# VH-VL binders against q9lss7, part 16

Target 1, 226 residues: q9lss7
Amino acid sequence: MGNTSDDDKILSYEDVVLRRSDLDILNGPIFLNDRVIEFYLSFLSTVHSSTTISLIPPSIAFWISNCPDTEYLKDFMKPLNLRDKDLLILPVNDNSNVEVAEGGLHWSLLVYYKEANTFVHHDSYMGVNRWSAKQLFKAVSPFVSNGDASYKECTDTPQQKNGYDCGVFLLATARVICEWFSSGGMKNRDELWFANVKETVPDLVNHLREEILALIKKLMSESVSK

## First folded at step 4 (VH-VL)

Design fa11 (framework fv_fiztasovimab)
Fold by ESMFold2-Fast, scan of step 4:
Structure fa11 (fold): chain C 226 residues (1-226), chain A 118 residues (1-118), chain B 110 residues (1-110)
Amino acid sequence: as target 1 above (226 residues)
Amino acid sequence: QVQLQQWGAGLLKPSETLSLTCAVYGGSFSGYYWSWIRQPPGKGLEWIGEISHSGSTNYNPSLKSRVTMSVDTSKNQFSLKVSSVTAADTAVYFCARHPLYGGYMDVWGKGTTVTVSS
Amino acid sequence: QSVLTQPPSASGTPGQRVSISCSGSSSNIGRNYVYWYQQLPGTAPKLLIFSNNQRPSGVPDRFSGSKSGTSASLAISGLRSEDEADYYCAAWDDSLRGYVFGTGTKVTVL
């Protein structure tokens, strides 16, 4: 099992360092890891850099959910300037063991939209991450609202039909919501981005792995030529 | 135990609208997708479409132009309508349940025979 | 529409092993869970196998499922007379954005 070449650094993009084994994950029907999730969220952040969107890395979301000290969490959250953001994209993982940061069995997405003062949870494996999402909501809510934010499950969000694509659904849904926000945002408080997600995500998940893999290879080639 | 009871018109003339209802007893309506599947005499199974408890639908593309599904969450019921029926719509129609997190149909209604004839 | 391909029939004697194949493509079996349904004459289908190889409560362990690439297989060990039925595989198809069923296999116990 100890093939060290699988851990060779292949690309540095913003704050994420991808390794050769990450390409194998994208190429196969395999659960996405923290690095691939962080990479694509970071890429979306770059694409939408002129907006008030904040896409939180998985490691940061994990720490927020599992921080044992409320005052320490307050100090940690202050420099993130979340009150200056109109849309927050937060990856949710069912890992609760602080000793295993890259653990967990399931990915889902929590989104906060300031104009509606609402957190919406999108879980492609409905019910699995409900507790974890509520834990993250309770931890984040004081730093973006005055304790009056609503929490909603998107009960008809697109559902996965296999055991490994939860991370792909997270990334596809995050992308559609960012595109929705950049195109003008809220038309109706009850509808938000829900129609866009239901229309676009089922098709997008069919090719997103290939699209991300192609993006990484393009960035690798550009790094070598520069 | 969860059970599905289904009913509706069994005999139709060409061009009429097929209407079937499925009621859920002994279990939660929320947390599941609800599907319709049909089986023509002597043939295999064909998926018609699915609906969530909130009314979100997804239909078989070959039937999409003629199919409408709806829910009545207060009665734990969902319904199927197929417009402009022909003899090709003659089949046993089944309603079925599957979890939101899975695609397997774990509870089925007993079936309703629909015959389209002049 | 494209459907999952099964042999039309399979047969065995009591106590034997019967295997039923199900062939699909990269857009269905290749990417998604495979399910198996048993249909006794005049009855609704019953879930026999889900998530490729899992059994619901009440299904005996002599029924087993497997998946490799774009194909799946249902094995019935210790065949019994009450296993005479039609068997259907099924999977979600990404291109159609819907469920597809196999052509069905009639199992006869000789």
Scores: ipSAE 0.020, ipTM 0.630, lowest interface PAE 7.1, mean pLDDT 87

Design fa12 (framework fv_fiztasovimab)
Fold by ESMFold2-Fast, scan of step 4:
Structure fa12 (fold): chain C 226 residues (1-226), chain A 118 residues (1-118), chain B 110 residues (1-110)
Amino acid sequence: as target 1 above (226 residues)
Amino acid sequence: QVQLQQWGAGLLKPSETLSLTCAVYGGSFSGYYWSWIRQPPGKGLEWIGEIYHSGSTNYNPSLKSRVTMSVDTSKNQFSLKVSSVTAADTAVYFCARHSLYGGYMDVWGKGTTVTVSS
Amino acid sequence: QSVLTQPPSASGTPGQRVSISCSGSSSNIGRNYVYWYQQLPGTAPKLLIFSNNQRPSGVPDRFSGSKSGTSASLAISGLRSEDEADYYCAAWDDSLRGYVFGTGTKVTVL
């Protein structure tokens, strides 16, 4: 009966339903799944709810990149009101074909900052998601800019030392950028949030799994007490 | 920077209800857990409970039957009520903000002294 | 009432190293983060260590934390007169569904 308990729903937070197996992912040296990434981005969205920051769920970012019909995409994008947002946080997945048994998952982060009219890609395993990030950039750009947005790689973004922390680096970088924006935003167009990311992310990734795990356990307790 | 200001009735008689308020200035109220902690004279810290901006609460089980917390999001404040007070409730009461992520208390109010005496 | 056990006092001379233990159980320290707070006389507690061993901005590296099993420790190296204070450990307790504080340790600088 152990198989059923691993899939037990443990927390409903906003649009995310976490399962007991998600706690094991956070406890282990294991790739973060879509649910954990969506959960934490949703949590950051709640924290920054009074701002013009939009944090896009992984499933939504995937759909945007892979939508075959431009009219369907326009109808889908319209209610997101992205032109009203000054900062967009978009998770990028290398997205191996789900029907293929082979292929790995790799997470990275794409950020759009309206004031600079620039998309910046942060990839903790340099170069792996460059193509996927550019595809997402091309798909999103018409809905946030006049078609003249710049794209750049953050070439000195913090790098992972193992094969499984890409999602942790995504979430750490997203958090730092949201905090940077909430503290006053751009002072230098060439620097943006880069100094904050380089200074804070390397230390943060050492304990972010444990912080998120503690947060989930705390919210589980809160939900029961309601 | 974020600052917490707290106030409430400082002198109570046994059986009365303690009522304290904590107001948040200089930062966002939403997305955080907010706690009350107390410290009896010459003793250690005791966690009373926490409340999320939505109104969801967790209380110390030893105090749960007497404690109620609430939020007023329009005023960026939260409150504590402790019913049926006794001399054992004499303490300095602190409000505090939990970090966004880990549960540590990173911003504290200065404390409100509450004395229960006849 | 606090449920994490600390020694009631610790002392040292300037420049010395002082270590404060914090003993808990599997439901608190054994599976959750440990936090340390410093309380100067007449003031509110201040966060000193979070997530077992991390320092917030402004806390000098003389302060360090560690955790092993159901116990945690705070070390203060290069002890200074301004370190004279009460120190409290804290952790979430899964069985109580709440935070528990240590009994507190008064550090005296001789």
Scores: ipSAE 0.005, ipTM 0.445, lowest interface PAE 15.2, mean pLDDT 85

Design fa13 (framework fv_fiztasovimab)
Fold by ESMFold2-Fast, scan of step 4:
Structure fa13 (fold): chain C 226 residues (1-226), chain A 118 residues (1-118), chain B 110 residues (1-110)
Amino acid sequence: as target 1 above (226 residues)
Amino acid sequence: QVQLQQWGAGLLKPSETLSLTCAVYGGSFSGYYWSWIRQPPGKGLEWIGEISYSGSTNYNPSLKSRVTMSVDTSKNQFSLKVSSVTAADTAVYFCARHSLYGGYMDVWGKGTTVTVSS
Amino acid sequence: QSVLTQPPSASGTPGQRVSISCSGSSSNIGRNYVYWYQQLPGTAPKLLIFSNNQRPSGVPDRFSGSKSGTSASLAISGLRSEDEADYYCAAWDDSLRGYVFGTGTKVTVL
């Protein structure tokens, strides 16, 4: 085990360190872990770095939702500059146990759009994460709005048909929403990004694992060529 | 629809440097990886290498010592140079776009025929 | 030089099913997704299959892909004269840290 930690690490991208086992997850029909989700959200953040989009890592979203100290949370939130952002992408996990690393059974997505002053929850499995999403909404809302932000469920969000693709649906939906925003978004529309999500996500989830795996391998190759 | 237009010198002598350019029309250059692929007459496809929008490169190890790729983001163009050409470099050269986040090559240029004469 | 092996030719009559194999190793097909490209005579390759078994918009469902272990297969059902082309599989190769193509298969419609 003495020298195995170097073999376990395959790529350092921004603040995320991926391991060999993460490639196996992407090559199979397996539940996505925190690292894969963080990696892809970080990559989308790089793609959209010239925009006012903020994509929050899973560990940060979890901490925000479960922080017991209101004053510490306020100090933690201040440097994130969330009020400067027009679109927030927030991963939701049903793990509420701060002592269990990488816990939880389900991933979903919470999105805040400043123009509409609304949080929208996208859950690919019958809204099962609704409570966790509302908890995160209540924790984040004071730092992005005047306490008057609305919360709604996306009733027509694409649904998974297996027990392992919830993270893939999270990432596919996040990507489509970021692309919608970057394309001009048609601000103040009643339908927001809902039509784009319904049109694009069902197809994208069938190949997103491949795209992420291919991207990681490209980046690994670039790291070696330094 | 996105279109790739490619051009460059079609006739070369041994030892010269091949230079080809690919320009992107009708779509964004940002956020994509861009590849060069070649096909010798009557033979199969060979991947030469790829370059990101930001200029990061990755080359086929068999060609790495002779290949250089570059991007000109102001013109939505990327280029290929192959040094010290021989008759073995005679091929049709294709440029191609990878999907936004890597992987498959979804858009291809029409090809540029390069002949290296003895 | 490619490391994915395909049969050099395959043939069928209109309406038949043709299957094209692509054999690789653990460093390419075994750990990575497979792509298939169609090249009509005198044209650039066109993406036919990606992510092992997915079709781009505009590719008919009579084209299908599959992968098992270190091998992949392209099936063309209801073969038509316009399917006469060269077909190439492709994958990332971990050892080469780059893309490899198959040796290519010429499909002839009799």
Scores: ipSAE 0.434, ipTM 0.769, lowest interface PAE 3.2, mean pLDDT 87

Design fa14 (framework fv_fiztasovimab)
Fold by ESMFold2-Fast, scan of step 4:
Structure fa14 (fold): chain C 226 residues (1-226), chain A 118 residues (1-118), chain B 110 residues (1-110)
Amino acid sequence: as target 1 above (226 residues)
Amino acid sequence: QVQLQQWGAGLLKPSETLSLTCAVYGGSFSGYYWSWIRQPPGKGLEWIGEISHSGSTNYNPSLKSRVTMSVDTSKNQFSLKVSSVTAADTAVYFCARHSLYGGYMDVWGKGTTVTVSS
Amino acid sequence: QSVLTQPPSASGTPGQRVSISCSGSSSNIGRNYVYWYQQLPGTAPKLLIFRNNQRPSGVPDRFSGSKSGTSASLAISGLRSEDEADYYCAAWDDSLRGYVFGTGTKVTVL
C-alpha cells in the first residue's frame, strides 16, 4: 500500500529505515532528505559513543522547535536528559508548518557546547535559517542551561557553492565537531571547533555523498551476509 | 591583509611543461581552496582547477589530462603544472583564494604572463 | 571556453545606468550562485558581487546584481569613468563540476 519499488526498504540501521529512493538522492545533485540526515547522524552517534554527546534526529528537532504547548514540550524534553550532555548536535530545517512533516528547502546545523554554555549556528547559505535556528535555540535553551546560554552565528563557516548541498554541509560540519569533541574538545579552554570546521569541511563536502553511499552499501552487504 | 605572490617561467617552447607557484602571505593557508585561472590575450577568463591545503584537487575537465596541482604546506605555497604546452596555452595565469563565504574568488594574485612560442 | 554568455560590449555616459546580462543553463545559473568580477585594464580581476546580489566591503551600492531563472544581470548606476573595465559573471556548473566564467563584457564610458 503506497510503496513503489523506489520505496522498498533496503537497510534498517538503529531507528532509521532507508529506502531505495534514498540511494538515488545520494547519487545525484539532489537535496538530502530527513532519512539520510537522520541515518548519518545516527551513524556518527555510534562512532562517537560518548554518553555526553547527543545527536538529535531531524523529526525530534522539528517537533521541539514547533511544539505549540509549553507544558507538553517540558514532558517531552524530560526523558532526553539534555542537561547530562556536553555536546548537542541539532539539525535545523526552514519548515515551520507542523502539518507538513519532512518539508522545508534548507538544512543548517545548531550546536550546543556545555563548557562554553553557547549555541553556535552553522549555516552554509548564510542567513537563510537564522530565524529557524533562533526558534530552536529558544526552545532548547531552558533544558540545558536554565535560560542563560549564549547564541552565536558562525559568520565564517564554509559556504555551499550550489543550491542543493545544504544537508551535506550540515553532516560534514556535525562530523568534524564530533571528531573535535572526541579528541579532547577545548584544549587549554581557549578555542571552539571553528578552525577545525574551516580546515576540514571544504574538503569533506566534495566526497561525503560518495562516502555515505559506500557506507550504506557496506551495511547492506553486512546485513545480508550476517 | 592576505596577499598572493606568484612566479614561474614566463617563456616556453611547444611541448615543454609550464610550472607556476603561488605563495600565501598574511593569512591562513589551511581551510581554503586555492585556484588557478588563465586569460589568453584579448580573451576571457578560464578556470583551470582548485586544490585544498590537504592536496585534494578538482580540475576543469577540458584541461584535466594535462594539469597537475600540488601544495607545499610548510611554505604556504601551491603550484600548477601544465604538460605538453602549445601556443593555445599562451595567457596570463592568476592564482586565487576561494572565500569561506562561498566558492567565489575573493583574493587574487597579480598574474604571471606565459608565452609559448616556437 | 566560457559557458555563460554575455554581450561583448556595453557603453554609457557619466551618470547613466548600464546593465549587463549573463545567460546560462539549469546546470549553472539555474541552480547555483552567480558572482561578478571587475577587471580594470592591466590588473587582476576583483570580486564585485557574490551570491547573486551581495557586495563585498568597499564596493559601492551603485553596483547591484540580480538573478532570475537561468539568467543574471549586473547593473551599474551613476556610471563613472573609473568603471571602464571588463566585467565577468561566474557560477559553479553541476555538469562540469567546476566554475564557469562568462564571455566578458567591455564597459566603455563615453
Scores: ipSAE 0.007, ipTM 0.542, lowest interface PAE 10.7, mean pLDDT 86

Design fa15 (framework fv_fiztasovimab)
Fold by ESMFold2-Fast, scan of step 4:
Structure fa15 (fold): chain C 226 residues (1-226), chain A 118 residues (1-118), chain B 110 residues (1-110)
Amino acid sequence: as target 1 above (226 residues)
Amino acid sequence: QVQLQQWGAGLLKPSETLSLTCAVYGGSFSGYYWSWIRQPPGKGLEWIGEISHSGSTNYNPSLKSRVTMSVDTSKNQFSLKVSSVTAADTAVYFCARHSLYGGYMDVWGKGTTVTVSS
Amino acid sequence: QSVLTQPPSASGTPGQRVSISCSGSSSNIGRNYVYWYQQLPGTAPKLLIFSNNKRPSGVPDRFSGSKSGTSASLAISGLRSEDEADYYCAAWDDSLRGYVFGTGTKVTVL
């Protein structure tokens, strides 16, 4: 028995609408799409809503990296109030084609921490998204640091062993960093969140797909306005 | 590190309302569902319902008509009310935390014994 | 009410391996995570296994979980006298839209 419609809307959460086909993505050895990435980042944003953490949707990060007009970018960035944030979580995608908003083959994570005035790139397939991450860093840096921020690759970040889990590593790493920040960030201040990421992410990625699937089913079961 | 402390009525008469409170210490109220579970003498565990820190509730269908849960985020507390109690509501009542990241209950209160007079 | 079925008892001697089965349906174990809880006499339940086969910090590796189809099992290797307790499986049930617990298994160490 096949699905009646793989594109049926199954859950509206904040600004993201999930479809039945998104559940199949979570169940399979398949790249996570923009909707699943956006959903979980939005969920983390809700969990950490009382903090100064900003989690940027993939579509917004894509637009920031690919905006051809510097003056338009300035106007777009102003209402995001990024200077009021102590931690920025930014998804990175290797798609550079403005005609295909949801293209690309690799996900990674860029994080800005205001106290250290540093952007850190976490790439579970080391080196693949280095150019894309640096482009996003250059586009965002003037709006948080007046151009004096440092950029660093996390050279010992957990590495994927397959060709499809990059999005899972992005989400696992983002979650651990948000939890580190919300807990006061006190385990190893000299190494930021690096010890937490190395300790927790390898185990978390083994079941994060199933956790997100369970979360979606739980949210679907709750009473909603429609 | 995170601990749950619970309290409330111990002895009730049939038709009265059961009221229990659970307080959260040493951790954040956000990002979790908070559940009540009961255990009648010599029997197994029965899930009563859950509430998020924002007040979103979900109740066991068999108990839904009599159960109300609420939160007080200023005190990091959540509460259970069960109306029109009978001898069948005699049980030890536990509060517990489970993550929105999963359905597992990783921290439990010590239990409150509730006896409905027969 | 649509509870998960466990054997009422299991027993072993110190050092032995005991297994506890938990049988459900497609609406609970078949589609969702299985959790296991240990309840020592007179105490609150304690999380023993989550996400089918994962252990919280502080739970020794002699406890392990598994899931196949609509059934799950808990294995206790190197059984010790302090393992004498009631054990419960649990899962979300899609049709009830709530959590269901197993009927419970009393483990006796002889």
Scores: ipSAE 0.006, ipTM 0.483, lowest interface PAE 12.7, mean pLDDT 85

Design fa16 (framework fv_fiztasovimab)
Fold by ESMFold2-Fast, scan of step 4:
Structure fa16 (fold): chain C 226 residues (1-226), chain A 118 residues (1-118), chain B 110 residues (1-110)
Amino acid sequence: as target 1 above (226 residues)
Amino acid sequence: QVQLQQWGAGLLKPSETLSLTCAVYGGSFSGYYWSWIRQPPGKGLEWIGEISHSGSTNYNPSLKSRVTMSVDTSKNQFSLKVSSVTAADTAVYFCARHSLYGGYMDVWGKGTTVTVSS
Amino acid sequence: QSVLTQPPSASGTPGQRVSISCSGSSSNIGRNYVYWYQQLPGTAPKLLIFSNNQRPSGVPDRFSGSKSGTSASLAISGLRSEDEADYYCAAWDDSLYGYVFGTGTKVTVL
């Protein structure tokens, strides 16, 4: 039996501890894991810290979606203060097995925008996570509005052409939406962020792995420099 | 449009301290890393070091003992000092901005020529 | 000192394809993304390629990058007189916790 502690810890950032294998994932055409997703969402949270954006870690989104007790879920949700947020970013994973925390085959993104009182699902692979996204929507909607929020699929969201980039599309789309909310895309709000996502995400996914890897290397160098 | 304006000492004697400043105009200083790169006459580029807007530094190990970078966030400026200069420090010195989300240098200053001679 | 090795010169006539190699090691190109910078005579370097093969806005598609193992390559198709410049590859180096540049290649348009 192997020793799981053999995976070297390389960086502690906020509440995320990255391992050496996470760098290999970013340097290759490999499915992104929970730690890389959480790290970059945490980084975006820091960049947009002066805004009313909340970016939820994958483990928290998973727990919300799979919580078996409605009363416990209410107690869990209350301290997150989601009603104080104008934009909510939620990673969706198709893993429904509560015994396997870092499982699943596909990543997608669910976004709540308070001003429109609407949840929008972005799925880079033909909407295969629609069921999981609707489950998360139903669990979260009572805590962000009076439970009357709308749900919408972004049917023309950018699509992946391989079997491993779903997490990259999740992160690229999340970043573009956060940037739209904070600045730049504010002039035409009638179509939400859809035009920005369609225009920017297809290019961004071609270099986002490099950007995340470079960021981690910079943070590692800072930790060594005292 | 972001512009980097650089200035500092042009002619130095051996053993003196080189001091250069780079000012950021037309964009945010916060959220980026800022580098210094040098190029001796007829030679290639050498990365000197980088600094964040919060003052965290990272230096080229070959130059680390002689290099100090600092920031003045109130003026959107960052500076380079190289101590104990020799003729080998004769170069054009460039300041540059790193993309917030990447390692590449997307905006460069025009360069400052530094000559070290007796 | 880890340094990326480039040929000192490359040449072509207008319309031809020129390729510039960049050789590194496992600590730099082998584990990190590659950048290319163009330096016209008397000017500051400009970002030409990032993320191994991506172009910034304004860089024409006749410039392309690639990476294989510990080596990278810049290709210039449809060579023009305005492409006469020095070209530098660059990458992060894990052993140095910093950036390394290539030795540089002078492209001459004959």
Scores: ipSAE 0.458, ipTM 0.769, lowest interface PAE 2.5, mean pLDDT 88

Design fa17 (framework fv_fiztasovimab)
Fold by ESMFold2-Fast, scan of step 4:
Parts: sequence; structure tokens; C-alpha cells
Structure fa17 (fold): chain C 226 residues (1-226), chain A 118 residues (1-118), chain B 110 residues (1-110)
Amino acid sequence: as target 1 above (226 residues)
Amino acid sequence: QVQLQQWGAGLLKPSETLSLTCAVYGGSFSGYYWSWIRQPPGKGLEWIGEISHSGSTNYNPSLKSRVTMSVDTSKNQFSLKVSSVTAADTAVYFCARHSLYGGYMDVWGKGTTVTVSS
Amino acid sequence: QSVLTQPPSASGTPGQRVSISCSGSSSNIGRNYVYWYQQLPGTAPKLLIFSNNQRPSGVPDRFSGSKSGTSASLAISGLRSEDEADYYCAAWDDSLRGWVFGTGTKVTVL
């Protein structure tokens, strides 16, 4: 109750440890932090327990984009086995300061789809992360595509109407794309997941904060009951 | 430059269906939300609804039972239908484009005057 | 009823500053970006301010926007005769899942 510290650990899920302050973020109209983004991507990875979908944590995406040593990057990337993946989900943050790993002002999503050999960027606010997305694309591309992958902005991607929901749009879009892939993909269409994102994300964003908050509380109660 | 041209029946009788069309020239129809807004004589602006190029819609709840929007991507057009019109539907109707930035209406049609009279 | 409330009129003399308020709620202005539109007589509205306080290219810096809590304000400094127009605030409303306009303010330059 009132004696609980904002820094208290409340849930350990896979490699993520959530704190009390993370619930406050989800309760309010507040920018999502790295832990909430990582938690939900990890949850989606569990739900879509395919060997061909990889959802990359924010800290790993940040490191890939900012690694100064090409040989170190090659060694780091090798165990991730990205060439074995058909779909990569990568969070993008506009923070480029290597001294402050958890920072930045805007979240967006970069997706690689092997069958199309294409990276697609989804940015819910004015394409402001295009530069950061292209840097991540350039860093990842050699490890999935022999260097010949295409890059595309999704100009149709749903746009946020406030200053704090970019992380929610990232997570909603990632979820819809994972569901699209798991349901068999294009189904006689020449389009990627674009129609599904446009049709589903605007509605999903309206309740996703509450949904994630409820999920965390459910997992907390399940861990205590044991 | 992108321009919106709008047309439709301007004079209606009560109970008829209002039908307006907005055509997009000089730019891409895809990648945007497209809205209809109306303004009764001497009154303020009232949002009617928006539609994406893929056909996803949001409607003003007070009008939702009477309003249908549709898109024709092959013609770069979107349309508005309002059923069972009354004198309260008399207004100037504007079509508008929402920017890729999701919020603001950056391009507007010139308006179509619709009068519902007995 | 209108959920965003503006004063019906505002006036000033050339060179003066006028300020137009826009009052909403937690479901609209409290959570979402505010936009301002200028409507000259007999014309379609034109975007004047977006994202609370940003100006499109071609809008002079004497127009400025601000937002605090559930209210927003448009300021016009150095008022000119060509600023005579109706001004509307607008925001997305989460509970209605739609756009809401303000009641409108007629600015008169004396």
C-alpha cells in the first residue's frame, strides 16, 4: 500500500524485473520506459513461441545500433542466430548517447521480414525516428541478408494524437505483426501486414495500457500464490 | 500541390440520403486519414468522421447511426452518406486530409453547401 | 453540446495582444495535442497551430499556442486587420473516439 517503495521489485518475468514505478507509468499518460517495453515484447515472445520470430529487447537494439567495433558486433550477433529467424521485431529509440542507455524521447518499431528481404519502419509520430531506424537497419542488415535488404517507411502507419503514447503504438504494432505472421501471413495478398496494422492498431492503443497493467497484476498474483 | 475537390447534391428533402464525394489530386491518397466536417449556418465546426485509405473508420457518436464513409482507392476518392436527413443537417460540408503526423487537418476542400428543406 | 469551450468573441486594436482560451477535460485536452484553426469569412478553415504550440510554414510568429492541464490558449500579438476571423481549437477525445472542435471565437480588430 502506502509503504511500498517506487523502486520495489514487483515481478520477475524472464529477463525483466519490473518495479512499482512501472505500474504508475501504465496507470498514467506517461512515456513508457525500457522495462515496460522489454516486458511486453518478452511476453509476446512467449505467446508466439515460434522458433522463427525474434523480439529484440530495447537494450540489445540500442547496443547493436551504437557498437563502435565491427568485429565485436560480429561476435555479439553470432549467438542471436538471426539468419534462422523469419520475422525480427526491433524497438527503436532516438537516444544515441552511449553514456545513457535508458533515455531518448521517442519510441518506434523496425521490423524485418525474411521472405520479402525488407525492413519496415513504423513511426507513430511524424517519422521522427527515421535516422535512428536507418542506423539500426544498417547495423543489422549484414547479419540477416548478405547486405542486400531493402528499407521502407510505412507511411500508412497509425499516428499518435498525444505526446506520450509512442511506446504504446510500438507495442500495439508489434503485437499485430506477430499475430499476422502466426496466422499465416499474407493469404493471397501482395501486401505485408499493413492492412492489419491500419485496421487494428488504432483501436488496440486505446486499451493496451490497461491490458498490460492487468497482465502484470495477474502475473504478480500467480507468483505470490505459489 | 495537393488539392481536394468536392461535389454532391446540394438541395435535399427531409428523409432523403445526403451523398458527397471528395477527390484527391496532386498527391497520394494512401497513407492518410480523411475527414468530413460540417458547419451549420452561423454555427461552429462539427466533426462527422474519418476514414483511412484501407477503409478503417471513426465516426462522431451522435451521428454514427446515420453516417457511412467509404473509399475508392482506384479513383483517389472518399465519400460521405448521411441517411434520413432533417433540417438540422443543413450546413456547409468540408472534406479534409489529416497529415501523416496523425492529428492536424492540413488540406481542406472548399466546402459544399447542403440545404434540407421541405 | 460543445465539449471544448471558447469565449464567443475577442477584440483589440492594431498592434495589441489578444488571447483566446479553450477549456476541455481530461479525455481531450488533458491527454492529447491541441490544434488551432483560422477561418476567414467565406473560406475553409486553415491550420494555424499544431501539437499545442507549433506553427506550420507561413504562419507568422505573432501567433502562439500553449496548453496547461485541461485548457489551451491561443495568443495573437501585434494584431492586424487581416486577423479578423473565427478561431477554433480542436483535440482528439479519448472517450468519444473522435475529434472535438471548440465553440469558436470571433476576433474583431477595432
Scores: ipSAE 0.007, ipTM 0.540, lowest interface PAE 9.5, mean pLDDT 85

Design fa18 (framework fv_fiztasovimab)
Fold by ESMFold2-Fast, scan of step 4:
Structure fa18 (fold): chain C 226 residues (1-226), chain A 118 residues (1-118), chain B 110 residues (1-110)
Amino acid sequence: as target 1 above (226 residues)
Amino acid sequence: QVQLQQWGAGLLKPSETLSLTCAVYGGSFSGYYWSWIRQPPGKGLEWIGEISHSGSTYSNPSLKSRVTMSVDTSKNQFSLKVSSVTAADTAVYFCARHSLYGGYMDVWGKGTTVTVSS
Amino acid sequence: QSVLTQPPSASGTPGQRVSISCSGSSSNIGRNYVYWYQQLPGTAPKLLIFSNNQRPSGVPDRFSGSKSGTSASLAISGLRSEDEADYYCAAWDDSLRGYVFGTGTKVTVL
């Protein structure tokens, strides 16, 4: 909240509280912050609420990947009921400093699909988050499989042209994968959602910022009418 | 092995419309951006614009009012039109593919020489 | 128009290291990835370096890229006669919403 106008609370949606400065982030060609990522993943969770999809907030993914105590991590993971989920959407950030939340320079996406028992990493700047994604995979794998889950990089995933759209690519890819799952899921284990991502994500990233901004403004208006 | 073949009018009069086509062979047309770049004689490279397989475009602002790009997905082709040409449009024109939308142009056509003279 | 500034020429003898600078602004190199293209006489440009410092398959490790702030550099180690070409840097420009090329550098091998 604070006393700064840019910190004014503008929308409370599920567990995320957006501030006025988040609108400026969406309107500009700048990195998406943790709150915008969390907001849109939360929105996708609501859209797909009748499915067995779990979309993990950035702060939770960060904690899972960087938890120093194995026993504490085990206790933390139990209430998330991840074994009841068929699709996990996990944001990856290259921030390794546990004392600086919302840090890092690059966003990417890690997806677990239970039916294929496979984690797939989508990195719009291929290779940058490989280590961070593998660390998150190692931390999560025991809680969704018996240590036999596969890990793969999606080497032909759409690539960003600039230094700031990594979060947009994360969100666009997450949305396409959720839509793929809701439309029937696995047809071919080697193909999964890859064709849908390649076909849809490149065009979607060109207007996703504007679409999310419009969504936030609509929800703000609906909150006032209640 | 992806290859780009390009063709179009080589000699134009001032005020005419430049029309060039680039065809994609040996690889997927979908899921990429496709660019046009030109090089006037003895000068450097100038980006003209890009188009996706679905028709979404970005164009060089200095050329935007004269540039039209289009795609024909059934033929794996994309095209460039530059209206109201002048001698300043004399150049070798290249088509190119953006590798996985990564901003780098990893496959280039051989170039088409366009001369505008009266 | 090209908005990235390169020296017009660079030269060296076989075996030497040649470095080519590329200067931009906060709206292009300062925020975005830098690419380098090699153009041999009479040919189309060829991708040499992408994402600041990565080499495509088939490009020798003698070629390397770097970026600092609003500037980038291409280094050619162990210079060979076949490296004689024009070299261009390029980057996306946020303010123009388009790609910009460098002014180009002609490398001659003495």
Scores: ipSAE 0.006, ipTM 0.464, lowest interface PAE 13.4, mean pLDDT 85

